# VHH binders against Protein HIGH CHLOROPHYLL FLUORESCENCE PHENOTYPE 244, chloroplastic (HCF244), part 20

Target 1, 331 residues: Protein HIGH CHLOROPHYLL FLUORESCENCE PHENOTYPE 244, chloroplastic (HCF244), of Arabidopsis thaliana (Mouse-ear cress) (o65502)
Amino acid sequence: SAAAVNLAPGTPVRPTSILVVGATGTLGRQIVRRALDEGYDVRCLVRPRPAPADFLRDWGATVVNADLSKPETIPATLVGIHTVIDCATGRPEEPIKTVDWEGKVALIQCAKAMGIQKYVFYSIHNCDKHPEVPLMEIKYCTEKFLQESGLNHITIRLCGFMQGLIGQYAVPILEEKSVWGTDAPTRVAYMDTQDIARLTLIALRNEKINGKLLTFAGPRAWTTQEVITLCERLAGQDANVTTVPVSVLRVTRQLTRFFQWTNDVADRLAFSEVLSSDTVFSAPMTETNSLLGVDQKDMVTLEKYLQDYFSNILKKLKDLKAQSKQSDIYF
Key: E = the ipSAE of ESMFold2; O = the ipSAE of OpenDDE; V2 = 0.75 times the mean of E and O plus 0.25 times the DockQ between their complexes.

## First folded at step 8 (VHH)

Design m1 (from k5 with I28T S107Y; framework vhh_lunsekimig_d3; at its last fold request DockQ between E and O 0.52; V2 from the best seeds 0.00; counts 0 for: grease 24.3 > 24.2)
Fold by ESMFold2, look of step 8:
Structure m1 (fold): chain B 331 residues (1-331), chain A 118 residues (1-118)
Amino acid sequence: as target 1 above (331 residues)
Amino acid sequence: EVQLVESGGGVVQPGGSLRLSCAASGFTFDEYDLGWYRQAAGIERELIAFITYGDYTNYVDSVKGRFTISRDNSENTMYLQMNSLRAEDTGLYYCAADSWYEDSFDYWGQGTLVTVSS
C-alpha cells in the first residue's frame, strides 16, 4: 500500500490527500500554503458564506462547504481523505462550546467512522493545569476524547502566535493608541505560524510520532512588558501603556467572595489567578527537535520577526517622505 | 500563478471621486504589505499609500485626507477611495504586494488609468 490506501472498494486514498479544517484562519492558511508547496492534495473545509474563499482555489486547493455544528454535512468532506489537520476555532460571536467542543466531537467521530488514517489536533500548552478557564478545559477534554477515540492522531500544544502580536501591540504602538499591560510574570514562547506549519508537516510524515503529544514553543518566552518594550524600540515610539496590577484584581475577588453577590466576577478572577501564577507558556524543544530532525536555529526569533515587520514599514515611510518632498519642491 | 488586477479607473471631473480595486489571485493579501503607486507622464512610479499586515496605513502628503486605502482579506481585494480629485492626480495607478517577511517578494499589477479633466 505504498501509493494509496483503500477506504472503500474502488476508491483508493493517497497518503498525500489532506483536509484542512479552519483553512482561512491565521494558522490554517499557513498549513494550506505549506502543504500545497510540499505537493499535498489539499481540501479546505469552510463554512458556507456569501463571499467565496477563492484565494484557496487560486492556490490550487479544493474548497468544500460544511458546518461543524451540523454533523450531517461532515462525512462528504472526508471522502477520499487520508489525513485531517484541524485548525478550527469558533468565531468571536459564537459560543466556544458549540464549535470548539460539540463541533470537534462530531468531526472526530466522523473521522473515526470514515477511516481517516491520521488526525492532527492543535491544543494549548498547560491546558491541563487551568480547568477554571473554559477554553483550556475544552482543549484538555478534547485531547482526552481523541485519546479515547481510537483514532490515530497527533496532538500539538501551542504557546502563542507571533502573528497575534502585530495587531495586539505593534500596530497600536505605531498608531499611538493605548496598550494594556500588566505586572504579571507570565511568559509566552511565541512561534511564527510558518514554523508551526513546517513542523506539523514534518510530524505528519513521521510514524514514530503517532499517538504522541507535542508542544511547539518558540525560541524564547516573553512577558507582555518585554514584547511592548521590543515594539517600542523597533517603532521608535513610546507606548501609551496602562498597567493593571494583579493585586487589584485579587482584591476585587476577595470583596466579591465576602459579599457573594455576582457569579460573573468569579470567571474574571479565575483568569487573574493564571496571570499571577508564575506560569510559563514554554517547553523545552530539544526532544521535539530531535524527533522531528530539525535544528533549533532554523526557527524564526521574535526579534527577527518584528524587525522585519518594522523595517519594511521604515522603508515605505522613507519612500513616502521622499515623494512628499518632491511635491513641496514643485509647489 | 500570482496576479494583481486593478480596476475602477476612468475619466472624472476635478473634485470628483473614484474607487480603485485591486484583486489578487495565487496568494492572500493578509500575509503581505500592500501599496498603491502612481505614475504620471515622464515620471517614475511613486508610492502614494500603503497598508501593512495588521492594517497600519500611511500616505504621501499630497493625498492625505483625500485618499483612503483599505483591504478586504475575505475577498482578497485592496481598495483606494480617491476623493476631491485634482488634475495632478492624473496618471497610471498600480497596486503592489510586498512580503515584509522576505524582501525579495514584489508583485505588481498592470495599472489602471485615472484622468482628471473636464
Scores: ipSAE 0.596, ipTM 0.868, lowest interface PAE 1.3, mean pLDDT 79
Fold by OpenDDE, fold request of step 11:
Structure m1 (fold): chain B 331 residues (1-331), chain A 118 residues (1-118)
Amino acid sequence: as target 1 above (331 residues)
Amino acid sequence: EVQLVESGGGVVQPGGSLRLSCAASGFTFDEYDLGWYRQAAGIERELIAFITYGDYTNYVDSVKGRFTISRDNSENTMYLQMNSLRAEDTGLYYCAADSWYEDSFDYWGQGTLVTVSS
């Protein structure tokens, strides 16, 4: 019997009531799925979209339409909610300030006003060290804002998603398209979003984590070159790597900043610069694992993740080849 | 409930074009591998094209250069553009979806009939 937290003289809110913001995203959907599997009552804040997110409903979640860029739509979504898990990120085509700052600020303020009892926010590892990157600056500012809000919260800094590597490296290599490489020693400890979701829900239940800043990092930190090499090995073919000097990226970024219409390009270049720096996007997980009561061996490795992906493709290719041979017999 | 609904089939002359659509619902469409199968009369169902998570595509040799598989994740719809159709392309075309990361069952549509005839 989950003790109803008596908020102000009103309807008791169940501790199992969760609002997931950004529920349709790569991470958000995994949070929803995991939370539902664990018996939570999940409400999903979803922006109106042409194709409804029916899968969320099919999973057993409630979907409410709202938009972080429209603060007036937010309060209604928080009614009867105990916990907010904020997985939302602005789309590349959207101004960063609208969704990732103004929208988040509004959400946090509304959460406070509505008496939300727990707030989980996803940030970026080392965001405090890269104010030159707009998204990282905003994430860091949001961390501070959340801290100052007085909300019981957990801030989780992330290093990177394995899922992003599929479109960036795996598929281009398979298609013999050029991939972008850097000579930068930047290392990223990529995680599977399912593991992030799993750890998040564990963290959510641990009251000792309240008010803490955690960093979730994958089992190993990878350079771009190492990722490419891994993909090459798994694909059985060499990559066409185009190396862009960091110096060129910096100059281009500086030039693009002068034009408001190129802000998106500048922002992307900013991220590229960070990825081309000596920055390590990794953190020791020993303490975190201990705190959460999890074993490092339970986390998916990038090798396994990509191996499974490529193996699946190879299976399909074999099937196609088999069909091709059969067709040659009939024609 | 998972649904795959094919459309766009019909009768076309040799050398003609058709565009098939597969509207999907009930699963995380953007995370699934998708494919087109066809079954001609008296022949076993065959995979003719697939598009994976991440949008890697490949084709059976008989349709290479003529058919193009694509997907729109915003609309949960997969497409098959068929150009330069031949009589041998006649058959029932099926849409399929499968997960590469979890043990999931393959989802299948009911099929749409493509007839290439003079």
Scores: ipSAE 0.833, ipTM 0.936, lowest interface PAE 0.5, mean pLDDT 89
ESMFold2 (binder alone), look of step 8: mean pLDDT 78; pTM 0.767
OpenDDE, look of step 8: ipSAE 0.744; ipTM 0.902
ESMFold2, fold request of step 11: ipSAE 0.486, 0.476, 0.535; ipTM 0.826, 0.826, 0.848
ESMFold2 (binder alone), fold request of step 11: mean pLDDT 79, 79, 79; pTM 0.785, 0.786, 0.782
OpenDDE, fold request of step 11: ipSAE 0.830, 0.245; ipTM 0.934, 0.699

Design m2 (from k5 with S107H; framework vhh_lunsekimig_d3; at its last fold request DockQ between E and O 0.49; V2 from the best seeds 0.00; counts 0 for: grease 24.9 > 24.2)
Fold by ESMFold2, look of step 8:
Structure m2 (fold): chain B 331 residues (1-331), chain A 118 residues (1-118)
Amino acid sequence: as target 1 above (331 residues)
Amino acid sequence: EVQLVESGGGVVQPGGSLRLSCAASGFIFDEYDLGWYRQAAGIERELIAFITYGDYTNYVDSVKGRFTISRDNSENTMYLQMNSLRAEDTGLYYCAADSWYEDSFDHWGQGTLVTVSS
């Protein structure tokens, strides 16, 4: 009556058979897209919400539904899988100490029991230095748990995603005259998630990487004010578009009183202390690039990333304005 | 296979409302710029509204305050809510999707007809 959850004897598991966990997330979707383009057999683990997964199926990935908080759902997702790429990160509004830690432990234990040949785990640079931040503590504990598990693995510490800067800075600057910066001295070497995906798949194929801890850092570390200044300059450099006047608008942050206290408040308070420190989220990439056989010049710079974003918008704005002037002329 | 399929067009009286839908598949929906184009008889298609990665939106002057572009990333669907419709809004409405940083390409739907007639 016991279900056969282990791989059948004598059936080879292809090295191109991968499971991506967190496949609908910012990084996970890039991993899936890149892996499919490189000819991998991709399975995506998603929670039961069929509409968000439709694009993954359309790309040619297989989608399986499972919930890391329900360990009994995990073993079936691993049947026939060679490599797990774990892109899952706890959501800010969820209790990450229980859901993210318990789910990760269950996934790693199932991967070991099911004979998974390689496990890729994404961590955070400096996570060992900030145990007061719950997400960093969980990442560091997971790194240690994975090392002790005996599971063949690669740990990749990340610094920050360029994609996150669009919603935080680029769009508000387009919609407002200016935003308030911060004097925080922290610096982050943001990386394009497409570059992270490319380097991850290169690392998967390199047997010298097995068991190593890598840090993926973008080409330059940026303060928040430097990012804001770059966005303001790029918004104003198109000679064919009216320069947005730089003016100071106070962004009103309304004080809110909570009747129930949540873990998200504690995480926000702890992270603000990290932002006030002289923390650098960057690492030299010369050794990593040499080990992976990649050239630093092939990495997208933040300047190029944002220039492409603003230039595309400015072209569309120019088209809208030209169409309005054409209509006015006919009156 | 990349697909864009419009729906929701029809005949409406001046001052009325319609909501157009654009169902998308085959790409990372929330990472693309999306737009609505309109083609009136004898005129080339014109961009009337767009929504970017990060949800910056903008509109041609003639529809500002009347039309609202939006998207639901959980359903891979873009919408155009059209209120206070005018006879000049009559035409074929197309949705489009463009990559902004990887590869400049246009993907188009088949169009849905909106007729504003009294």
Scores: ipSAE 0.579, ipTM 0.857, lowest interface PAE 1.4, mean pLDDT 78
Fold by OpenDDE, fold request of step 11:
Structure m2 (fold): chain B 331 residues (1-331), chain A 118 residues (1-118)
Amino acid sequence: as target 1 above (331 residues)
Amino acid sequence: EVQLVESGGGVVQPGGSLRLSCAASGFIFDEYDLGWYRQAAGIERELIAFITYGDYTNYVDSVKGRFTISRDNSENTMYLQMNSLRAEDTGLYYCAADSWYEDSFDHWGQGTLVTVSS
C-alpha cells in the first residue's frame, strides 16, 4: 500500500517562483535572464555538468541539478514552484524519445501532482502537419498530453531561431565552406530568442492567455536562398552552395533508418526534409501582438541581427589585419 | 563578474610546442567572442587569434599555420595550441572576451608568460 504522502498544504507558493527547464539552452538562458530582470524568483533545472552553469547563479538564479531522462530527479526541483517554463530539448546525441517525450511526460505529470499553477510549453509551428518528423510528432503529442493533463498552461509554437543561422550559414560563408542550399520554397519566420523571451513573460502575466495556443513568428519569413543571399551581401563574398536533391535526402534517410546507430541522423534528416518542402513556417502576428500589447516594430529583424553579427566580425578582422601589416615592417 | 584565467605558459625550446588554456566564468561562454593577445617586451600588445560566436576563427599572419585557437563550450575553456615556436613568439599571452554584440574585446585575463629560448 504505497502511502499517498499527503503533502500538507505547505507554505503558500509565491506567484513569482519560476522553474526554467532547459535553462542553459539558447532560449532557456534568455528566459532566465528576462525573468530575473523582471523580478521573478528563478530556479533553473540543469543537467549535471563538468563545468557548472555559473552564469545562471551570477545572474541571481538558483540552480538545481536534475535530468529529464531521470524522472526520479524531477520532483525535488518543483518544490515551492508556481510556474514551469519548459524550454528543454533533447541533445542531438540523445534519443529524441527519452528527453522530449518520456522526460516531458514525467515533468508534466509531476507538475500536475505537485500542484504547479502554470505551465509554459514550447512547441513547433505546424508540428501537427508533419507527423513523419519524429520531433514534430513528439511536440504535437506533448501539446495534447499537456492539454489533457488539466494543468493551466500556455503552449507557444515557434518557427525558428535567428541564432541557428549563425552556425548554419553565416560562419560557413565566412570560411568559404560549402553550405547546403535547397530550391525548396520553404519559408521560416525566424525570431531572436530575446524577443521570444520578452513575449513569453508578457504572455505569462496575462491570465486571458491561459489555456491558449500561441504562435510566435518573426517579422518576415525567409527562404534558405534569401538567407544565404543576405549572408553573402553582409560577408562581401559568394557562398559555395551545394544543392542536395530532396530525393537523395529521402533515400539517405531510409538507409539510415536501417542502422540503429544512425537514428539521430535520420531524425535530423527528417527535419531537413520538412525544410525542403513547400511549407511556410510563419504566422500572422497581428492578433498575438494585440493580445500581448506589443508592437511589431520592437522585434529584431533578421537583417539587423545578421548585420550586427557580420559587422562585429569585420571589425575584428580589420584589427587583426592591421597588426599583421605592422609586424611585416619590423622584420 | 567576467573572469578569465590563463594557464599553460612556460619555457620551451625553439621548434617546441605549448598549449595555452583560458578558463572563463561569469558569462554565457558560447555567446562571446574570444581572442588571444600577446605582448613582447617593448612592443605593444597585439591580437594574434580570435574565435567568435559560431566558432569563426582567424589568425595574424605571423602565427598562421602554427597556432590553432579553439574552444570547449562544455568546459568554458578556450585553447591556443602553439606549434613550431620561435624566439619571436616570446611574450605575455592574454585571453580576451567580449559579447558578440560588442565591437571590441573588453574583458582580459592576467596573462601567462611564454618564453621561447635555446
Scores: ipSAE 0.802, ipTM 0.931, lowest interface PAE 0.6, mean pLDDT 89
ESMFold2 (binder alone), look of step 8: mean pLDDT 78; pTM 0.774
OpenDDE, look of step 8: ipSAE 0.776; ipTM 0.920
ESMFold2, fold request of step 11: ipSAE 0.562, 0.511, 0.502; ipTM 0.826, 0.836, 0.835
ESMFold2 (binder alone), fold request of step 11: mean pLDDT 78, 78, 78; pTM 0.774, 0.774, 0.773
OpenDDE, fold request of step 11: ipSAE 0.796, 0.800; ipTM 0.928, 0.930

Design m3 (from k5 with G35A; framework vhh_lunsekimig_d3; at its last look DockQ between E and O 0.63; V2 from the best seeds 0.00; counts 0 for: unsure alone 64.3 < 65)
Fold by OpenDDE, look of step 8:
Structure m3 (fold): chain B 331 residues (1-331), chain A 118 residues (1-118)
Amino acid sequence: as target 1 above (331 residues)
Amino acid sequence: EVQLVESGGGVVQPGGSLRLSCAASGFIFDEYDLAWYRQAAGIERELIAFITYGDYTNYVDSVKGRFTISRDNSENTMYLQMNSLRAEDTGLYYCAADSWYEDSFDSWGQGTLVTVSS
C-alpha cells in the first residue's frame, strides 16, 4: 500500500508553467524559444554539461540539471510544473533503451505521481508499422504507456527535420565530399523545427486535442535523390553520390548484432531498412491544420529552407573571395 | 546577449604555430555561422575563415593550407589553428558570429593580438 503522499494542496500550479525535456536538442530549443515568446514560464531539464546551456537562461528560461538515465533526479524538476513537453532523445553514444524507454517511463510515471496536468510526447510517424526498428518500437511502446498512464496528453508523430539535411547533404555537397544515400524510394515530409514548435504550442492550448494522436508533416514528401538534386541545383555543383545497397546494410546489421558493443550501430542501421522500403513518411495535414486553425501556406518549404541556407553561404563565399583578390593586389 | 571572447594570441617566430580560441555565449552556438577576422596595422579588417551551421569551412587564399577553423559545440568554443605563421599574419584577430539566417556577421569579440616576429 504505497501511501499516497498527500502532497498538501500546494501553491496552485500555474497553467503557464512548462518543463521542456530535451531543451538543448534541435526541436527542444525551438520549443523553449517559442514558449518564452508566447509568455510561458519555461523550465528546462538539461543534463549536466561542462558548458552550460547559457543561451536558455539568457532567453529567460530556468535551467535545472537532471538526467533521464537517473530517475532519482526527475521528481525535483517537476515541482510546480503544469505541462511537460518531452523532446528528449537518446544520444547516439547512449543505449536507446536507457533514455528513450527507461528514462521516458520514469518521467511519465513521475509526472503522473506528481499530478502533471498535461504531457506532450514526440513520436515517429508510422512507428507502429516498423517494429523491426528499435527506436520506432520504443516510441510506439511509449505512446501506449503514456495512453495507459491516464495523464492528459498529446502525442505528436513527426516525419523528419529539415535541419538534419544540412549536415547530411548540403555541407558534403558544398565540400565536394561523398554523399551517402540510398536508392530507396522512401519519401519523407520534412518540417522546420520552428514550425513544429509553433504548431505544438497551438495544440497545447486546444483542449479538444487532449488525448489525441497528431501527425505533423511537411508540405511535400521528398526522396533522398530529390533532396540531393535540390542541393546540387542550389549549390551549383554536382554531388558525389555513393549509393550503399540496402542488402549490404542488412548484412552489416546482422554481423554487428553478434557483438554487444556494436548494438548501437546495429540499431542505427535498422533505420536504413526503413529507408530502403517504399514507405512514405507523410500525412495529410488538412485535418490537423483545420483543427489547429493554421494555414498550410505558413509552413516553410524545404525549397525555401535550403535556398536560404545556400544563399547565405554563397554570399559569405563571395565576400571571402573578394578579400582574397584585394590581398593579392597589395602583395 | 551574444558574447565572444578571444584568447590564445601571443608572440611567435616565423614558422611557428598558435591556436586561438573563441568562447561563445548567449546564443544557440551550433546554429550560428562563425568566423575569424584579422586586422593588421593600417589595414582594414579582413575575413580570413568561417565555419557555418553544419560545419562548412572556407578560407581566404593567403591562409589556405596553414590555418584550420573548427568548432566544439559541446564547449561553445571556436578555434583557429595557425601553422607556418608569417610576419604578414601579424594583427588583431577577431571572432565573429551570426545566425545562419543572416547575411553578415554582426557580433564581435574584443580580439586577441598575434605577433609574428623574429
Scores: ipSAE 0.809, ipTM 0.928, lowest interface PAE 0.6, mean pLDDT 89
Fold by ESMFold2, look of step 8:
Structure m3 (fold): chain B 331 residues (1-331), chain A 118 residues (1-118)
Amino acid sequence: as target 1 above (331 residues)
Amino acid sequence: EVQLVESGGGVVQPGGSLRLSCAASGFIFDEYDLAWYRQAAGIERELIAFITYGDYTNYVDSVKGRFTISRDNSENTMYLQMNSLRAEDTGLYYCAADSWYEDSFDSWGQGTLVTVSS
């Protein structure tokens, strides 16, 4: 059975025409790259800047400028688009959470009004269980809004990006700076954003996924201290770790540095309550893998991801040491 | 086409400063580790500084405290700020990019000339 192409009356729309929102971000870049490689016609929604995002055009995407706070700019970005992949629901950089909610609602409403055939939304695992965390609440409210909107959609809950661990742990360990650990049992099943992009495009092509809520979890769930230990082993260098019990963390001013998912202090304090709840940010992938026709063993492990990162650095450090010894002989 | 282009070299007095740039076209720096190399007359090219994805940096001892490597992925450009220049810093400066995916690009055969004299 051929999937029906839902065309607006009198307007032809290619099923391969996609709009990526948040295309310059960590996940969005991977979505754009992968979609282009798989033959999609990719349009990228980008905020206007004096130095435009030329790298997206260099890859073969088209770029359109829009401001989600100005709803009148949105409809033009959707003309001729079959599918929207919304990567803009990442971590907010501003202290005001309602801006992300209002802009998202406007985008979804415009997509519905303009007959967009599929909308992909990225959410957070366990967001329905932590309304005290503003980012989690916004994600969950957006899930509900999509469910009630009548838009054909796929919601993908994520657990965490391997890419985020580079700045949080790998680099500070290499720089001999302090890293904050905790004795909390909370685990996160980090996934490489390249795998997230791959699975997203497989899901996009599967009509049995329409309307479903999926969770993408990495191959293994890790505690903070397990990640630190892995980085120490791979770097060949002990970390300067300050381990703080979660019960102590609630009352200290260092709380704002321990949780780097947001700059909002209220979010950081609320996350300390989540850590004390034995929360696991992982899900069984058996059903998802079966639906998508993929094998768990094909996903990059955190060990492999970090090993590749550290191996390249160690080669450069060896070269620098050799150059310094040559200079010492001459000077 | 894919290329790396350096700029910013010139003639400078000892103790002076220069800022080098390396701009990529046809590919994107954002998942690459980046490096600067220097080649003096009659000497093989040497690695002098690198910056990784995630902005870990390191330098050869002879330039530590004087040179600063940086990157701006939104401009697809890497920089080398060179302060307190010495005659020994004279040479052709090249940039290179190494990926986690085994792709590598460089500017060998071009370079930007830095001359520290007078």
Scores: ipSAE 0.537, ipTM 0.844, lowest interface PAE 1.5, mean pLDDT 79
ESMFold2 (binder alone), look of step 8: mean pLDDT 77; pTM 0.764

Design m4 (from k5 with D103G S107H; framework vhh_lunsekimig_d3; at its last look DockQ between E and O 0.76; V2 from the best seeds 0.71)
Fold by OpenDDE, look of step 8:
Structure m4 (fold): chain B 331 residues (1-331), chain A 118 residues (1-118)
Amino acid sequence: as target 1 above (331 residues)
Amino acid sequence: EVQLVESGGGVVQPGGSLRLSCAASGFIFDEYDLGWYRQAAGIERELIAFITYGDYTNYVDSVKGRFTISRDNSENTMYLQMNSLRAEDTGLYYCAADSWYEGSFDHWGQGTLVTVSS
């Protein structure tokens, strides 16, 4: 009977004390920003980098160095923390299992051991339906692990980020480069990460959401083709679309699995299988919006998001041209 | 506080090359548009190159094919590789930044001097 070391009721942890894991990521940074704006005391778990994430400190957050791949570094980051918001994802160059599984398990275990009062975990919509995709399998397993841990938690399944569409479609189209797309009928309800952050903090304050699984989805689900078409319209030019057959991707995945060094590539290609399916990564938001007390009208649409992006670029182009001799102003 | 610090300026001969650097801090570097301005003596400051969120790049005609703008998000540094320098490229070069949501550059460095002379 290992005596539960009654750690003396240490200094009462403030409910406003938040640790953001993955604070430098696309979503994590927005969580930090929103939390700070709302008056939380934010600590950021950041991997050691040559260039420190000074912007987090400038915003008023505390930065602590740790690494999910190094479990021994995790406990110190949790001291005095009430809430953990886990936004961490493995880097493309890292094995998925190291950060997204082993690291997450260690984090959850440490959180439990240290008496963390609330844990927010970001998962993937329909991850339970796609065990063939390693990341989705890991996310689903993590959901279960978190549930079994007994931690007070909120699991939020995400559909996709609008931010990812910029590098994937908008910029290539502007540069008249090849856009890689699939003819897959897969639809994704992309969200702005700022909206995800906003809704997360609202959810965090709602005790009725404890232990619940939420899905955050954008206002509309989009196919790759629809996104490309939208970008074409906004850019005023046609895309050079190279369609890769899903069959080729599947074969490539199978071949790459034979080589240990290509496992990461194989795992990434597994996403292609999901894209080949008539899968809709969307969910009705009516119930979620009601629970959170938010209006769907407050969500950024993909149209508006991309319109703003392209408008900004066009403005800058105009500025460049205005400085260039009169002859090339043919917009 | 947004900080932009230029470096790499100097004196070069026509046809020479320089690489300018802009060290950035105080903002989410990869979410910002970045640009290079230059100001020649007696001339208004002009935008010569920019790199946006997502790494879209464009240049003023006078530097196209000679200058390359790039960024390293891991180092929070923007670069301007300048090749085939000309006398008319002489000026004070400024690093600029803005959030892509804002649509106009609103943060500036102190500048670095580039002198192209025989």
Scores: ipSAE 0.813, ipTM 0.934, lowest interface PAE 0.6, mean pLDDT 88
Fold by ESMFold2, look of step 8:
Structure m4 (fold): chain B 331 residues (1-331), chain A 118 residues (1-118)
Amino acid sequence: as target 1 above (331 residues)
Amino acid sequence: EVQLVESGGGVVQPGGSLRLSCAASGFIFDEYDLGWYRQAAGIERELIAFITYGDYTNYVDSVKGRFTISRDNSENTMYLQMNSLRAEDTGLYYCAADSWYEGSFDHWGQGTLVTVSS
């Protein structure tokens, strides 16, 4: 307060001012789109690029350049920010994991020093069970660091993105190309990134979940074979499936693309051990749904997601056929 | 604001090749479906090729084996490689875009002219 003027001490930051880190990624772009649609002032942290991230600016976001590997670039990005939503993950082409870890630590430390009021961090379900996987270890260590930091935060563990299944299974099956399967019993409760974004912004507004760990899991856990079978049914085509024991697949890139966040050889080998451990990447959503005030029925199912994708293609194929054989349609 | 800008059109002899480009901005390029339309004089636009989110492609029968649609998500650019061109390929070529959830192209470029003539 100020005498003779009702002015808050210092200039307060608005609760609607957010920084999205990893804004061009699969989840980050959905966070930015949704937040803008809900009226937030969105700043996007991106690495310096030869071409700008024009779509973010065209949407109405502010873009700032920083590199987490260069901690001195971080503080300026946080000026005037209330909330950080951290969607960033290490990239496969970065062989030194300490750079990615140290950059994340620097971001959290800067956020604490700058008085950031809320920090949202995305982690991976079961990351505490798999220290042999470098990405899992980094995520778990970041969770612990964030808890010890004194920052007001929300940690959201994810299971898998529906978006990754389009390129791995839906398209190759439509093209009658080979896909790789496995006999592992591992199940993943894939979630649409649009639903993750929606739930995140609901969680952001709920003060009762500050400091909590949430897991966002899709409506149903699927094996790889169940995903392939669903795509076959929706495409009306049998897949060329090579089913190979996990032990044979341990070095293959297809096995690690299953999770959509690593392509590093060491991570691929460690992920093959995760897949062979009879692990379920899913969690009950009853408490989370109750806490967030959402209904399970509002979540898109994998069947609906893939059905919409295949229906989109069917419409375009009919349009091509009508123009190729104009006299033959519906007579 | 969505913008689509075609380039690469020109005059070519029958049997020749051209490569069309479509530079895009104002949307998440790799999450959209993209397509090429062709419009001959006095005829409505016709869809001749499309590429979806995830890079599924298909073509009208008259261009299969001769034309190849592709895109480079790092450059926000779609391409149409046209080989073995015929006089019937003459026309104005448009690129188009839509989100794959809606399934209907509703954003258009201004077109680039391709003329296949001696």
Scores: ipSAE 0.581, ipTM 0.863, lowest interface PAE 1.3, mean pLDDT 80
ESMFold2 (binder alone), look of step 8: mean pLDDT 78; pTM 0.775

